# VHH binders against Uncharacterized protein YOR385W, part 9

Target 1, 290 residues: Uncharacterized protein YOR385W, of Saccharomyces cerevisiae (q08909)
Amino acid sequence: MRGFSGQPLSDDDNYRIEKTQRNTIPERLHFSRERNMPIASIFGTRGYFVFSSEQSYDKFKQTNFNISTLDADGVGVPLFHIVQSYNVIGKITRSSPDFYIYKYVLQGVQDPPLYSDCKVICQDKVFRLCKILYCEIYAHQGFFETKYDFFYPSKTQPVKKYQIIKQSNMRDLYSTLDGMRFRWHVKFYSDHFRLMFLDEDRLNYSNSNQKERQKPDQGKSKAPDFVIGHYTRTFSDILPRSTSKCSNLIIGEHSKPDSLGITTVPDLTQEFACQGALIHYLLHIERERK
Short names: E, the ipSAE of ESMFold2; O, the ipSAE of OpenDDE; V2, 0.75 times the mean of E and O plus 0.25 times the DockQ between their complexes.

## First folded at step 1 (VHH)

Design s06 (framework vhh_sonelokimab_d1; at its last look DockQ between E and O 0.40; V2 from the best seeds 0.00; counts 0 for: pae E 8.9 > 2)
Fold by ESMFold2, look of step 2:
Order: C-alpha cells, then sequence, then structure tokens
Structure s06 (fold): chain B 290 residues (1-290), chain A 123 residues (1-123)
C-alpha cells in the first residue's frame, strides 16, 4: 500500500530496532539482531501459533504436525501456541485463566520427561517434540484499565510473574519486566504496535540539557524513539483447509543471525513473544465484536 | 514551510468556555490526523484528543469528562477545540499537532506542532 501523503518507507526501514551500547540502557537490551516471528492460524485448531523464524514457519507449512525428522535446532515447529480459555464461569470467578500459552520444547529421547503435563507431539530416533503449559494469563477489567497477569507455572526454573496494563480508552499496553518498563504503542487506526523501552532518563525528562534549545524545523519536533520490537498484521489470501500467516512479531535480541529454531530463542525474546501473542488475540477479539 | 498556529487562548473565569483554533499551512491538511495536547506548568505534555483526517472519528482522553469537543474544517485548514465548564486545573499551554497517518495519544508520534496558546482559568 502506498503512503497517504508521500512515498512509502520500505518495510525494512519501518521495522528497524534500536541498537546501542550506552550504559544507561540495560545490558539485556544491547541487541545484535532482529528476530522475525510469524504468528499463524492452523486449520482445524483453535488459537494462534508463534514461530521462531520465517524459515521455521515456511518449513512447518510443508509438514504441519506430520513431522518425520526433527531438526536439532527445532526449525520447522512452532514455539508457542496461545488459546483462549473455554471455561467461561472459571474466567468470571478468576478460578481459570483467560488465556493459555503452550510452549513447544525439543528434547533428546534419552532425556527424562519434563516435570509436568508434557504432551509428546512427535519424535524420531534422536529427538522428541513436547508441548507444555508455559503461561497462564488472567484478565482483570477495571473502569480505567485492564490488567493482564502472566503466570509462568514452570517446574524446572524460577517462576516469574509480570503484568500488562491496557488503558481503557487507549490501545497502548504497558509492562514491567525485572524493573524495566515497556510500552507497546499503536496509532488509532493502525495494527502496527511498536515495543518501546521506557528508560528513566526518557521518563524523567532530562533538565541537564547543555545543548542549544532544539529549533523547530518545518514545525516538526518529534523525539527519537527507543524501539525494541514490532507487531504487524499481514493479510494473505484465505485458502480452504490451510495454514495462514496472520502477523509478525519483530523482536530485538542478542543472538546470531542464523539462530532460526526454537532452541535458540533468548528468554527475553520469549517473554515479548508471549506479549505479542496476547496482542494478536486481543485484536482478533476486537475485530469479531465489530 | 509547515506551520500550525493556535489562537483563542486567554484568561477565563471558572465555569467559562473558550474555543481554540489551529490554522494549518504548508502541507495537505486534509490528509493528516490532528490533535490537541496541553502542558501545565511543571507537567509533561498531556493528550486531550484527536480527530481523523476526514473528521469522521474522534478520540478523547478519559479525563476530559465530555467537556471538550474537537472538530475540523478541511476547507479552511483549521482544527478547533471547544472547551466548556473550565476549571483552574485546565490552566496550561495548549498545542495542536498533526500526524500524516492516523494520530496517537503519544506526543512523539506527531510530525508537526504549533507553538502553543496559553489558557488561564482563574478568578
Amino acid sequence: as target 1 above (290 residues)
Amino acid sequence: DVQLVESGGGLVQPGGSLRLSCAASGFTFSSYAVGWFRQAPGKEREFIGAISWSGGSTYYAVSEKGRFTISRDNSKNTLYLQMNSLRPEDTAVYYCAADETWGSYLPSEYDYWGQGTLVTVSS
């Protein structure tokens, strides 16, 4: 689609991520690359699947879950599966979550079973692919905001809880992870969310400016963004009985560009992928109400 | 060059009304979403509301409580803010802003800004 008032920017330029080595930015946000994580719907299933790379999604389209050979890096399988809970009464009483996020985990066939509720999806002589419950999301709707509480009921590593907050009259989502504050920002009619890091210097408007007052040029005075990720919707032709890519998550991370499978996705990227999956589902729900 | 010029600010009594105008030039106004922000002394710039390029959709901050109305006249390249039932906490510099796509409540998303007009609400 062409821009409304000028030449469109390329998709690559619109989806760039800030890379920095500044000491004022947490080291965990010193990114070396961008990971593109397709979100797809699979015919005959509920919910949405997040893939670790375009290459992984493309390979999965050829096999679906009829996989005869598992790659050591986990290319060609989903990373996450988000579903909305069917238990309406449990959601109202807060005795059941509003959303479940399942994770696909690659294990050696010699390894002991995962601690709880592992479902074996497929295996070959070397690896097995398991599906585990990774995260439960509870929604609490108030007058001024909706809070989404993320619980990570892991049995093998420390459990981490965080919260996403959505303002009632606005579409932005805010989260805090390990003391770092983030905002998923979106314009009013857009489905393009930009994930921004909200550092203390940006939030506390520096008054130690030793530079000249910035002169407005043609009335423009936009402050630079510190963007660490993106969510975008992509429509493709709907084909009967098919897997369709619905959207993409683009997340900054520290990893090698050839890290394409589920075994090489950094922990922080996984957390943002869960947030992006929720955003995708919320947009789906909003669209169905219209 | 691009200009956004606010007018209509001034001193008003509590409970009073003001209508602010924002005259645009140097760009195709009818292709832009436009909005109003304000900045009280010592505070960050605060979103008031925005209106789509056609005027068909408006968005207001929760805090406005139905007191403010945004409109636009594309034939005059002008954005308006009608403010009613004014209170002392409405005292601020009021800015208009334009975004070439869709608008946002986040100030950093707007491409062009006016210099502001002061509204003072006091006895």
Scores: ipSAE 0.012, ipTM 0.503, lowest interface PAE 8.9, mean pLDDT 79
Fold by OpenDDE, look of step 2:
Structure s06 (fold): chain B 290 residues (1-290), chain A 123 residues (1-123)
Amino acid sequence: as target 1 above (290 residues)
Amino acid sequence: DVQLVESGGGLVQPGGSLRLSCAASGFTFSSYAVGWFRQAPGKEREFIGAISWSGGSTYYAVSEKGRFTISRDNSKNTLYLQMNSLRPEDTAVYYCAADETWGSYLPSEYDYWGQGTLVTVSS
């Protein structure tokens, strides 16, 4: 851990999601709540798990995957599992994904599998929990940037693709979802990423430019950045435990207040969660190289 | 009063070198990440580089990596920018800035700014 002599931001400032009804902001981003999504490592497993809520994570710590009775909303089960591919050949040929994101899906026991490649993790009298391949991530290293392509191969939904771009020597990540531009911004000496929506006034900060630029302040109060999410590292579980929380995602969304389980996570939130999972893994890789 | 005062700007020939200084006063300099920006006429202000509180870590814009070096002396409350192999496109007003938190390439993240010093690269 870099011994930073700087004053950390207050906890309140670190986790603030902006609520707006501005007409210049897409309606999808007029959030009613924020979702806290822990990212954790599990002993004996590879990669990292993303949970749909703190409550879900807490319940999981008690049961792990030894679940006698599944919650109808999927509380107590991970939402995502991200793993890195070890296929050296795949890296060379770029034919294989660099990362896999698996999704846990809750179904009725009597229901036919929703996915052709569903691995049953656990089952009770009413529900079965399946693990499916949800997203493939392909990394492409360029001279000045790395591109991460996200593919959603599921047959139960339209195939979706989007890209994250990371410029060389810059820590920020830029993404486009459904025509909307986003930036994961991080300060140089921090691991706290802020997810920002880039409106028309902020598009000039896009990753298309090799240099960060700002228009001269004509005295007009620049509208504050519209922050819609956070990635933060947590140091609370440094001790080797069976399950250890590594970080938190905080994402704004439209959902019911009691939406805590895997069955109630909006698609947009899931996409940002996948991005957050990647960010977490990239940070891990960076640390291992040092 | 908080002050950042840049100095060392001037006229230099292409291929030349220049060292800028930024003198800080009115705040605890050693508690701030500090950085350099520049703004050419008619262009947006752009990030050059930043240095951590202790000076142990530096970040540079990709375009400036290898040509520019940032350093600091906390005992003198001074930030430096060594510029080598200067080009006409490096002509700009150069600004120093201070961030109480973690440093950034975004100008909006910085708390204090200098008045700037003009660097002109011309044959």
Scores: ipSAE 0.103, ipTM 0.499, lowest interface PAE 2.3, mean pLDDT 84
Fold by ESMFold2-Fast, scan of step 1:
Structure s06 (fold): chain B 290 residues (1-290), chain A 123 residues (1-123)
Amino acid sequence: as target 1 above (290 residues)
Amino acid sequence: DVQLVESGGGLVQPGGSLRLSCAASGFTFSSYAVGWFRQAPGKEREFIGAISWSGGSTYYAVSEKGRFTISRDNSKNTLYLQMNSLRPEDTAVYYCAADETWGSYLPSEYDYWGQGTLVTVSS
């Protein structure tokens, strides 16, 4: 909360407000519902697709990109497509991304292009479905940690937006978005990742962690981290079809829209979906190394 | 055998108050984050509030901030929800739920659920 009138507060009121601010999670994370976002593969196509809802995924399984009429809210098309880069020279020079995330967007056929580098996938008389390069991910493997840099290209210059950090001795992933700290926590021998908001002031109330021992521990730690999403693998499809569901992302949401197409996904949910897509790809790579 | 049993629901006038209780048994209540959810007829289950294992942290859905207060008594293995200034749209079945590791807004995160108690706000 912030003063909007500009009136000075008493010391007691300032203390109560500061205590409330330290003890509350940001309003942006006060979710009351959840969105299920399937991650799937398409036979013969590299990478993975993230869908805005189960409804959208189910419709896509029937039509693929051969759609005669596009839904106004984008039901029945993927939200994101993540692809691993295979550029040997760029990887040696550390100049090319390790992963590309493409985003699908709807625009009116009579409207000017929303994005200059939009690739048209399909269109009807009203809408055009375009694919844009949304995010480039660069992986930097160090001795103590691996860093994943998320860059959002622009016409003038790409700007680094944020980073995911993984310690070499654990599987958890950490990030900071808009001053908010997050952790994807996974238990030993599990592929179930929980997305948590880190309320560091609440660690002082944990009997398991004294002030000097704030470092997260796996298993029996009762740190008061608040869960806002998760990633789980699925075995829904035994025999692959043209599309095959591989995993699910569940992310908190303020309100459920009447339609769950690609136009209805909040910005913050899109960011977490990109992180979840990376987690899925990293687990796939890890499995193949066995 | 884990059990969560809600009580305190009933018919109340608009503007009235109710206190719901949730009695826990069969697990170490003081080690779990616990929360309240509700489900109105024809709607999906939605989050109301949660409280950490120690009671030191509370979290609320933005729409309920200031009207509802969550609390717990670990010595009695009981979770509470104080509801004030009740409105007809608060009519729902109220559920308590337990999460062994963390509090969450997500129904899917919770391991154990009660059977619910009906709250009807009507004149």
Scores: ipSAE 0.199, ipTM 0.632, lowest interface PAE 5.0, mean pLDDT 78
ESMFold2 (binder alone), look of step 2: mean pLDDT 80; pTM 0.810

Design s07 (framework vhh_sonelokimab_d1)
Fold by ESMFold2-Fast, scan of step 1:
Structure s07 (fold): chain B 290 residues (1-290), chain A 123 residues (1-123)
Amino acid sequence: as target 1 above (290 residues)
Amino acid sequence: DVQLVESGGGLVQPGGSLRLSCAASGRTFSNYAVGWFRQAPGKEREFIGAISGSGDSTYYAVSEKGRFTISRDNSKNTLYLQMNSLRPEDTAVYYCAAKYGSYFTRPGEYDYWGQGTLVTVSS
């Protein structure tokens, strides 16, 4: 049976770090708030859009890209756009990505260009909104696992950012970012993914890996399974119109920003948003093939 | 504008450590995202990692093993690369690079480059 995505977070899923856990959790994962990042579809446009906040999504629903004045913090525009290529996932040739992730960036008209390949979406007297190719994803389907390679695009040398690994008989997804290991954990029949930090892996690869495989561990601290985010499906319209919310990505944050526009999203949160966008797209593809 | 000068390179034995510095000219260093690159003889330039203007976010392409650490001190207009457990394959010219106004810069999009500092790892 399908899961009840979009339900309120339980106390077990809060981002408050217990005092006893603070010495083992990296400081940059000591979260005091949650950022809600809607994932939505736009009628007539392929793919899915990730928004920096509920506030940005609500403003965007009214205006779309028909914007006469751009907000200084980028409120009311999407953060990312993920699009599946026309290729079948896991094809033999690696010459073409399976997914493209575009990023929206705000820059001043008078400022030096931030990117050489900026596609201008809209512009006012002060700001321009650019769309850039941020990430290319290559899917590798193996006998025991599927690997999703995330690349920074480059005409001369594409640079592999990281990899997501999924075992063939499981729905969980694993990644390593900035030397920290993460797991998107989901129950068999649910569409609620919990993003978890995995402790100790950096200090002793073999020993930490063995400890992680012992979960649930009745005698061990729960610090290695610290929850830092969620992917949940939202109740969506059966008849989508111009813009329809499909799911919600919730990520913990160290600090509370004054504004919730695209300029206020921490770099680590942006990477989790890219992973969440892929998760959403994979779930959509799986449902359509059933 | 920013001008970058690398220092701290030299000869080091395998298993050793080395700290590279990149000194930036100007008062606007915190407005630049900065990264480290390396280029071995006869090879293409390779991205190592980057740090945001504030120093709050870092990304590593080749140091997932935890051997390399990037940091910055905006009060001193200086970027650092701490290299541990060095191997002969780490022998390269190391470059720092900067991009104005970026929170997260793609490896191909850096505008300002230093002259490089040579690191040789051998017995």
Scores: ipSAE 0.000, ipTM 0.302, lowest interface PAE 11.2, mean pLDDT 75

Design s08 (framework vhh_sonelokimab_d1)
Fold by ESMFold2-Fast, scan of step 1:
Structure s08 (fold): chain B 290 residues (1-290), chain A 123 residues (1-123)
Amino acid sequence: as target 1 above (290 residues)
Amino acid sequence: DVQLVESGGGLVQPGGSLRLSCAASGFTFSTYAVGWFRQAPGKEREFIGAITGSGGSTYYAVSEKGRFTISRDNSKNTLYLQMNSLRPEDTAVYYCAATPRYSYTVYKEYDYWGQGTLVTVSS
């Protein structure tokens, strides 16, 4: 017997939301299953890797990047790689990002590189695995809050996609994606973050003012939050490994994907994976300052 | 050789509907976001809508939300635009475009372009 709260769902289980709640919750968040996305470290490589599935992570552990044939759906390669920047001059001048998120992408060998800075990791006769700069994160620490700005590279000018806001005296993180408001909620001293959708009724209950709709929800509303995912830490293996699983992201899915590789991850899930990767890195930095 | 070929344009009466198609070849279609833009005589090229490579996210110009629906079929390397409740102001050449970048509303970020299909909305 398992349930959604921190446990994988059985094959026959579905997310249970009331019919009335389904009318207020966006269809994009009507999930029937969970996707488990491991976050792991690789010995000798800085940063952390996010995998599209447990299956993909298990296959990668056997081969690393030493692969002779690429799976057409990208099973067995990472989805994202997050790295903290150590550019001291850029940090003094506020000109360099604090974190880089790279994305792994499959493309045909006959195609031109996706981006001018595309790094070819490996290739076979049909596909090449490319690593591209996906996102740059800038941290702005203020007196009452810290803001994490997510930028996407572009030909003309980097585009700010969204912002994560953290109050200085709290651990919760708030974001807005595609007009939907979200909160990563964590209990004091816990490392279990619950990703929650903030219902518009919740904002209306606190104050009907349009300015309130632009602010993070401070728990003023009586409307319930809807849980759509989790970030959980795992215990390290007792023996050192070349690849070590550190934590797990669990995100809702509409249906069973045809494959669990990098090509089948929904776009919204990819954004939550980027946010979860940042959460993981921030927890690591926090523990180093112990 | 990369090609995007639009089809389905023509003359339609106000209030009518039309479906445009864009056939892609010469690149791995599923790794590119694709979008629709239009340009009326004497006006700048404007964004209509875009859909990401996986089809998981769609983006629309505010003025077109609800009237136009973008979709894709990666197995057929084809992009679609369903246009409903057409108005004379919708008269333009409609272009499909492809980009590997995550900036979907700016035409300068698109690498590949079709030659366009004319849509005329008049009585």
Scores: ipSAE 0.000, ipTM 0.344, lowest interface PAE 11.8, mean pLDDT 77

Design s09 (framework vhh_sonelokimab_d1; at its last look DockQ between E and O 0.37; V2 from the best seeds 0.00; counts 0 for: pae E 19.6 > 2, unsure alone 62.9 < 65)
Fold by OpenDDE, look of step 2:
Order: sequence, then C-alpha cells, then structure tokens
Structure s09 (fold): chain B 290 residues (1-290), chain A 123 residues (1-123)
Amino acid sequence: as target 1 above (290 residues)
Amino acid sequence: DVQLVESGGGLVQPGGSLRLSCAASGRTFSSYAVGWFRQAPGKEREFIGAISSSGGYTYYAVSEKGRFTISRDNSKNTLYLQMNSLRPEDTAVYYCAADYEEGWYGSEAYDYWGQGTLVTVSS
C-alpha cells in the first residue's frame, strides 16, 4: 500500500488565480477576485453540495437545512446539489441524464416563482428558498473519449448547452463555454485540478503535442498557463460529521467583494461550479471502483 | 409511481404516545426522501419532519423538535413517526410524503402522498 507521499504543494501554488488585463484574453476572464466554493457531503444524503463561499458553508454547518431565517444574500444555503441518477438500467437508453444538478434559489415570498418547477424547501416571512433542476448531465462513452453534455432545461431561458470531453487515456477534461476553451488539468498522481484558459496559441500547442509526443520538449518557451481556477480535495474531516467538506473549488470571478451568498454568483462561475461538481463526483466514482 | 399508505392513527389521551407507519409500494422507496405532514381541521398542512433516502439524515420543524422522531426501514419500505407527549393540538390527519430530492420542507416539494391517518388526542 504505497502511501501517496505526494509532497503537499505549497499552499500558495495550489490556489493561485492569475489576474490579467491582457487584451488577448476575454474581458470576462479579467478577474477581480476569487471565489472559494466548498463541496460538501451531508451524512445520509445523496450526492454533493456546492457552496457559494466558505462563510456560507460555515453557516450551513451550524444550521443545516433547519433554517429559521433566511439570509437576504443567501448565505448559509448551498448553491448546487449534484446527484447521480439511480437508473443504472437507464444507461441503455440515451434518454436519461447521468447526473442532475439542482440549484437553490432565493426569492421573495411575494415574488412569482422564477421557475415553473420550483420546489419550496424553506420559507420565512420575507424569503422563499426554492430548489430547481438546473442542469442535466448526459455522459456518452466513446471508444477514445467520454463526452459529458450539460443541458440547462430552464424554460425561462434559452436552453444552454456545453460539453466536457475526457479522453480515455487522460485525466484532463476539456470544456468549451461561449466559444472559450478551457482545460481542467491534473497531474497523474494528484487530485488537484487546475482550470486553465486555452488561448489560440495554446490550442495549437496542445494539438501539436498530441502529434509530437515523440520529440523531447525542445525549449520552446511554454507560454505560462493562464490558471483561472482550482479543484482541490480536502482531507480535513477525519471525524464523521453530519456535514463534511470534501473539496474546494477556487474560481476567478468578477464580482463584488462582499458577494458570499447564492444570490450574486455570476453565470460563468456557476458553470465552472457545475463542472467542478462533476469532477468531484467522477473522482468519487473512480475511487470506489478501486 | 410510489404509493404511500399511512397506518397507526387513532385515539390517544393527552400525554400519550403513538407510532405511525407509512408503507411504500414499489422498489424505489430507498431512492426517495420521505417525510411527515399533518393537517388539522381548518388549518393548513404543516411540515413535521423528514428523513433522507438512506435514513442517515433527519430534519424537523422547529416546533416539533424533541417530541417527534422519524425513522425508516428501507428493507421494509416503511417510514415511521414516533410521537410522544401528545397534546390536543396534535389532533390532525397525518400524511406521509415522498420526494426524490433531499432536504425539502415545503409540501409542494413532495411528489407522492398518502391518504392520511387520523390522530385524535382527547381526554
């Protein structure tokens, strides 16, 4: 049982988000801050919960879902809940999602439901907390790659679709969002994923490296990876607690510094959070098979 | 479709205890979070508590915390509600409900409902 003696990467290297103002980089990736998003499990529940901040997670640990008063910003409530489909048999019919991501949405009590399928989980005098189906994930396994299709079924918005591709022989995941290409990169013996933006120059490099696996890394100045996020596993919860932090997502973001709750998470961040949630689940599945 | 059938209701004296059962049909009971609701005459249906699909997590309405205990046996496809220190105010029709998703308090979240069982607390 060779102890995974992986030298703890220095804390600084593990959580670095690059800030750039380069004109070649899309403006939406010019981040002003980073968002720390804990992924947690709740004992006895299915799947995993993604929180909008550490503060939100901490508050949740105290209250769980027994929330007497809802915070106006949605602090203390999960942002997402990802679950795997139970229909093992349904894998035969390409018609059912492999994963579901539910979103928690905070609304005013007097506000009309934003979503037709909103389920109310908690309500006080001012706010209503709803849980909605936010995203369906369909996995398609090919011979050389697995594709994960993300569908956002919200009837109130145009259906958004994006895809993550994982090659069978690699742990890395590739995604495309709004024409931008990203890579979740992980070292073979690590569960630390770095989210990188792939610019045109890097895209060409990645395509060339697939062909040139044979030639030694001639000194071509590897353009520094533009890292915009991290997925890291946390080993902190030794004791079985009702709520356990399993991992952290760190995502670059352009938002107000005081944005800690679920009400002010940018769409791009939400998309990366969904991807991170999937990564977390996939890692879990992989470990269970070993 | 999950069918739920409540049982165990009846007349009980104040201070007494009662255990309700909810039997679920089908093979998918373990996939659902399940909970208890009650509705008194002329009042709205109110949440009592629920239990996660695996049975490892329970949550209760603040008003009912301590007197009522919810448990489940997935091998028997059965949900239970142990009620202690019953009061006349507890008189209501008690409903079992199932929800595929975890952590719901609102009745609107639950997909399947039983017919209910009447509990009367009277001296």
Scores: ipSAE 0.016, ipTM 0.373, lowest interface PAE 6.9, mean pLDDT 83
Fold by ESMFold2-Fast, scan of step 1:
Structure s09 (fold): chain B 290 residues (1-290), chain A 123 residues (1-123)
Amino acid sequence: as target 1 above (290 residues)
Amino acid sequence: DVQLVESGGGLVQPGGSLRLSCAASGRTFSSYAVGWFRQAPGKEREFIGAISSSGGYTYYAVSEKGRFTISRDNSKNTLYLQMNSLRPEDTAVYYCAADYEEGWYGSEAYDYWGQGTLVTVSS
């Protein structure tokens, strides 16, 4: 029975609650916070750097790699460095990657080596900052689509491989990670990419929208379905012998960590950061052609 | 634009239940994703959960899942938060917030906020 002063849920409300519960997204994508990850250039250095947080980037720009004491959580150093390949002969023979992504890792000075390809960048009495080859990206241009193959030649785990697929004459990028499908969606004249989770219903919606994206945006498109992240471009201030912020990756986070250094970045966020780094580099190459 | 007004807060004993309502006015509420946030004195604003514009998809902070349920009635321009098994730690001002972008969890992404309703859990 109903309480005199209480408002019980209607039958319609109970039905909607049950239906809504059945249509919830995977718990891995239930975020309560945002992580802002700046992408920056260093004057005189090729490529781009991805930082684990605004805090880490702000500390890094004061010292660069001229640091005397390494933070235990890796605050103040980059997370990733993406570089376009130098090997012209390998590109002609299609045997060399188009892009390399290097990862910065903290290693105790007394710990055994985890990676044989570790390059020591700097060290203190407790930690070494090592740079390792994390991912190799191969671009394959076809008549109807371009595929970006991501290879993870880690020596501490099995080799991973997946693809990002971009259809010809469209700007959107598609990927699958751990059985989950994702889309980086962008409007024709914009450099703002929205990272979307796709279920079967959303995949059908995305396929329908692909036909509209072959034409200029006519101002009737709504916000994308379930957004879990953003890539946004920023105007960089080119200052000699300094770092310049170029863009931001914003990815959902499960909780606010006590520290926002390189050791605090979840695995799935690291994968999205690698995808975002590629997006940034592709936009740079496109703009340099103009 | 949308204006949001929360109601249903009050004093409740530990283990009790409350249902909060958020009434929307202005433009059509059904075009917006809507979330619930709370803020205890001296603490940062905390995300509880959100519901898509259609009501077909919900997102919960892991710590609140199972105790709190979000629902909406677009025909009544109203958002609900059902809170069960309340604890003294749930004492806070509860806010509803709306944004055009779906599934976003950060408070900085929400353009429209209510004034809040106080929930006090004590014996």
Scores: ipSAE 0.047, ipTM 0.484, lowest interface PAE 7.1, mean pLDDT 76
Fold by ESMFold2, look of step 2:
Structure s09 (fold): chain B 290 residues (1-290), chain A 123 residues (1-123)
Amino acid sequence: as target 1 above (290 residues)
Amino acid sequence: DVQLVESGGGLVQPGGSLRLSCAASGRTFSSYAVGWFRQAPGKEREFIGAISSSGGYTYYAVSEKGRFTISRDNSKNTLYLQMNSLRPEDTAVYYCAADYEEGWYGSEAYDYWGQGTLVTVSS
């Protein structure tokens, strides 16, 4: 039943994002809707695939990669493919990434290639589907924390970089992106991560008389965190040897409800999806080692 | 880390049939999906079809209209392409290729390639 606030009264509120117009929240985070991005395994492949919508995943299940007609919006193909990066057998790599994230892009057949290193997956008379290296992830294991550095390859621009930090013996992950700070928070005995924006007040400390001494019990003013996304695991498929949905990544964005394909996923959503893909893979690795 | 050698190409009359073989060497052939591609002179490489590492699932390009059949025998490390009702436009160099990821259909999606075998369909 609907309550007086116009919100659902069910436990479904645990998977919602906050939709706000507050001036204290960056305008990039004033989201209008949630995008559900299934993460799936495809039989006979390594790694995991991220889809731009449930509808895109459902269409992909009908065709797999045997695609004769490409949709202009890119519905029915994956958005990302994450794999562990290094060859375990036969190749020594120096400073190689720990993970690669590949992106599928749709391009007009008559257009010049935007990426010189793209791998053509298929094409029809109008469109070409390409796979490009989108992101490299380097893990730096320390005693107290592991840092995951995200690099975006580029020829003419500086490599864009952000970082996820996981402290040892803690499950939460912290990230920075475009000057904004985020927390992927998870409760004990759960695989439900909530992506929160950390809206911290800035305090100016200008006490020049006592630079080296601090007020040990002075708390910092902390703006309320608010939820902009979720990672949840889903029920596994009953049948082996099939494409199966492993989890869902739910991310707030500003887009139309009909924005279902890979061509309409906002850049910020794509960056959070890369973080969610890493979380999914890390949980898989952790379970395989138990 | 797999080596592939195609065989069975040659001259055939229109309407005829031809069976191509792809012999693999390497300890891990049964771990790869294997596909068939072709390339006519001056044309782009074209995907024909692929078969999963176990042989339990087969993919075909829709343009082939059921004329071609792919099979594999992991005990002999061999992949086959049976081609029926051949037409002059089927003239091309035919390649087999192996892909560890097992999900790829497009040309250049495969890491390991054979040298190719020429099929010529002509009167």
Scores: ipSAE 0.000, ipTM 0.123, lowest interface PAE 19.6, mean pLDDT 73
ESMFold2 (binder alone), look of step 2: mean pLDDT 77; pTM 0.794

Design s10 (framework vhh_sonelokimab_d1)
Fold by ESMFold2-Fast, scan of step 1:
Structure s10 (fold): chain B 290 residues (1-290), chain A 124 residues (1-124)
Amino acid sequence: as target 1 above (290 residues)
Amino acid sequence: DVQLVESGGGLVQPGGSLRLSCAASGFTFSDYAVGWFRQAPGKEREFIGAISGSGGYTYYAVSEKGRFTISRDNSKNTLYLQMNSLRPEDTAVYYCAASDFDYEWGTPAAYDYWGQGTLVTVSS
């Protein structure tokens, strides 16, 4: 199988490209390393947990939340918890999200709370581990596409952050973050998603003309895509144990050490992890219907 | 199941030509970039060329430009490599590979599926 690559094309490449435009890659996507982020289930707990690293997951499965000393970087605790709402039949309202994503936050016991809705999960003499509502996801099933709205609640009302769009006859998911366009690309009978940065001259993947986005062949010039991450399944999700690894997210990063806790995850990586958590849950729902 | 099957290899005199074919099955061929690699005994796998899923873009290793031409027929699920002006140093096993990735086509790791290879020997 393929490994991760976020390397841009250069003039010194070992091959010549004909009849294509070279991409200008945003500096934010110039990655030199990968972060492996396991997704796991806990027996008796609804939903799935995203971990900041393999090391963090390995430590967590030994102790669960029965921890006497919290690591200063947050190694050994989950990063996110995604759970499906009761109302999941494609009827969306602003008051009834389809999915909740909770985020785990580490803070000093001597410091004032970072969030007013912080639920304390565990603490030692130095740190407390808090769980907060981070994101609400609303699904809108349309004739040509399904839209997933990611809302990040403010203190007074939910704030719309961005959308993921899925065409009705495709499994690929499209999003736009800070003017950058992304695709999670998957083959029809596969559960391996590749996260790609898309050239401006290709397809419009955000809130553009719906008719144009649904053409099977756009007829426009094609430029190379840049892979910046992966979602892959593992074997364990059908037979949950106390803590069972179900899938992996692999996201590109600027140079980082491998022993990484929840305090070390870049903001952009956190956004892709939320998208990957949704992908995992959608695949779970798809499998359960079979 | 996904399969790539190479054919057309064999013995050829220096200065001769060969056309290799790669028959694909088990996936939507037009959704994949496909390429040719070769491996001589005791050497690393070397990139020759690749072509985008639509056939609109072709990409060649700098050292092989002008002698080799890559093409595809999506109606037949087939990839081709036309090899001209063959030299003894072109002796190798030639591999067909497919990738759903539109970047790093010169890198073996970018390819998801590989054929078993076909031997090309350039000698008398």
Scores: ipSAE 0.000, ipTM 0.136, lowest interface PAE 17.1, mean pLDDT 74

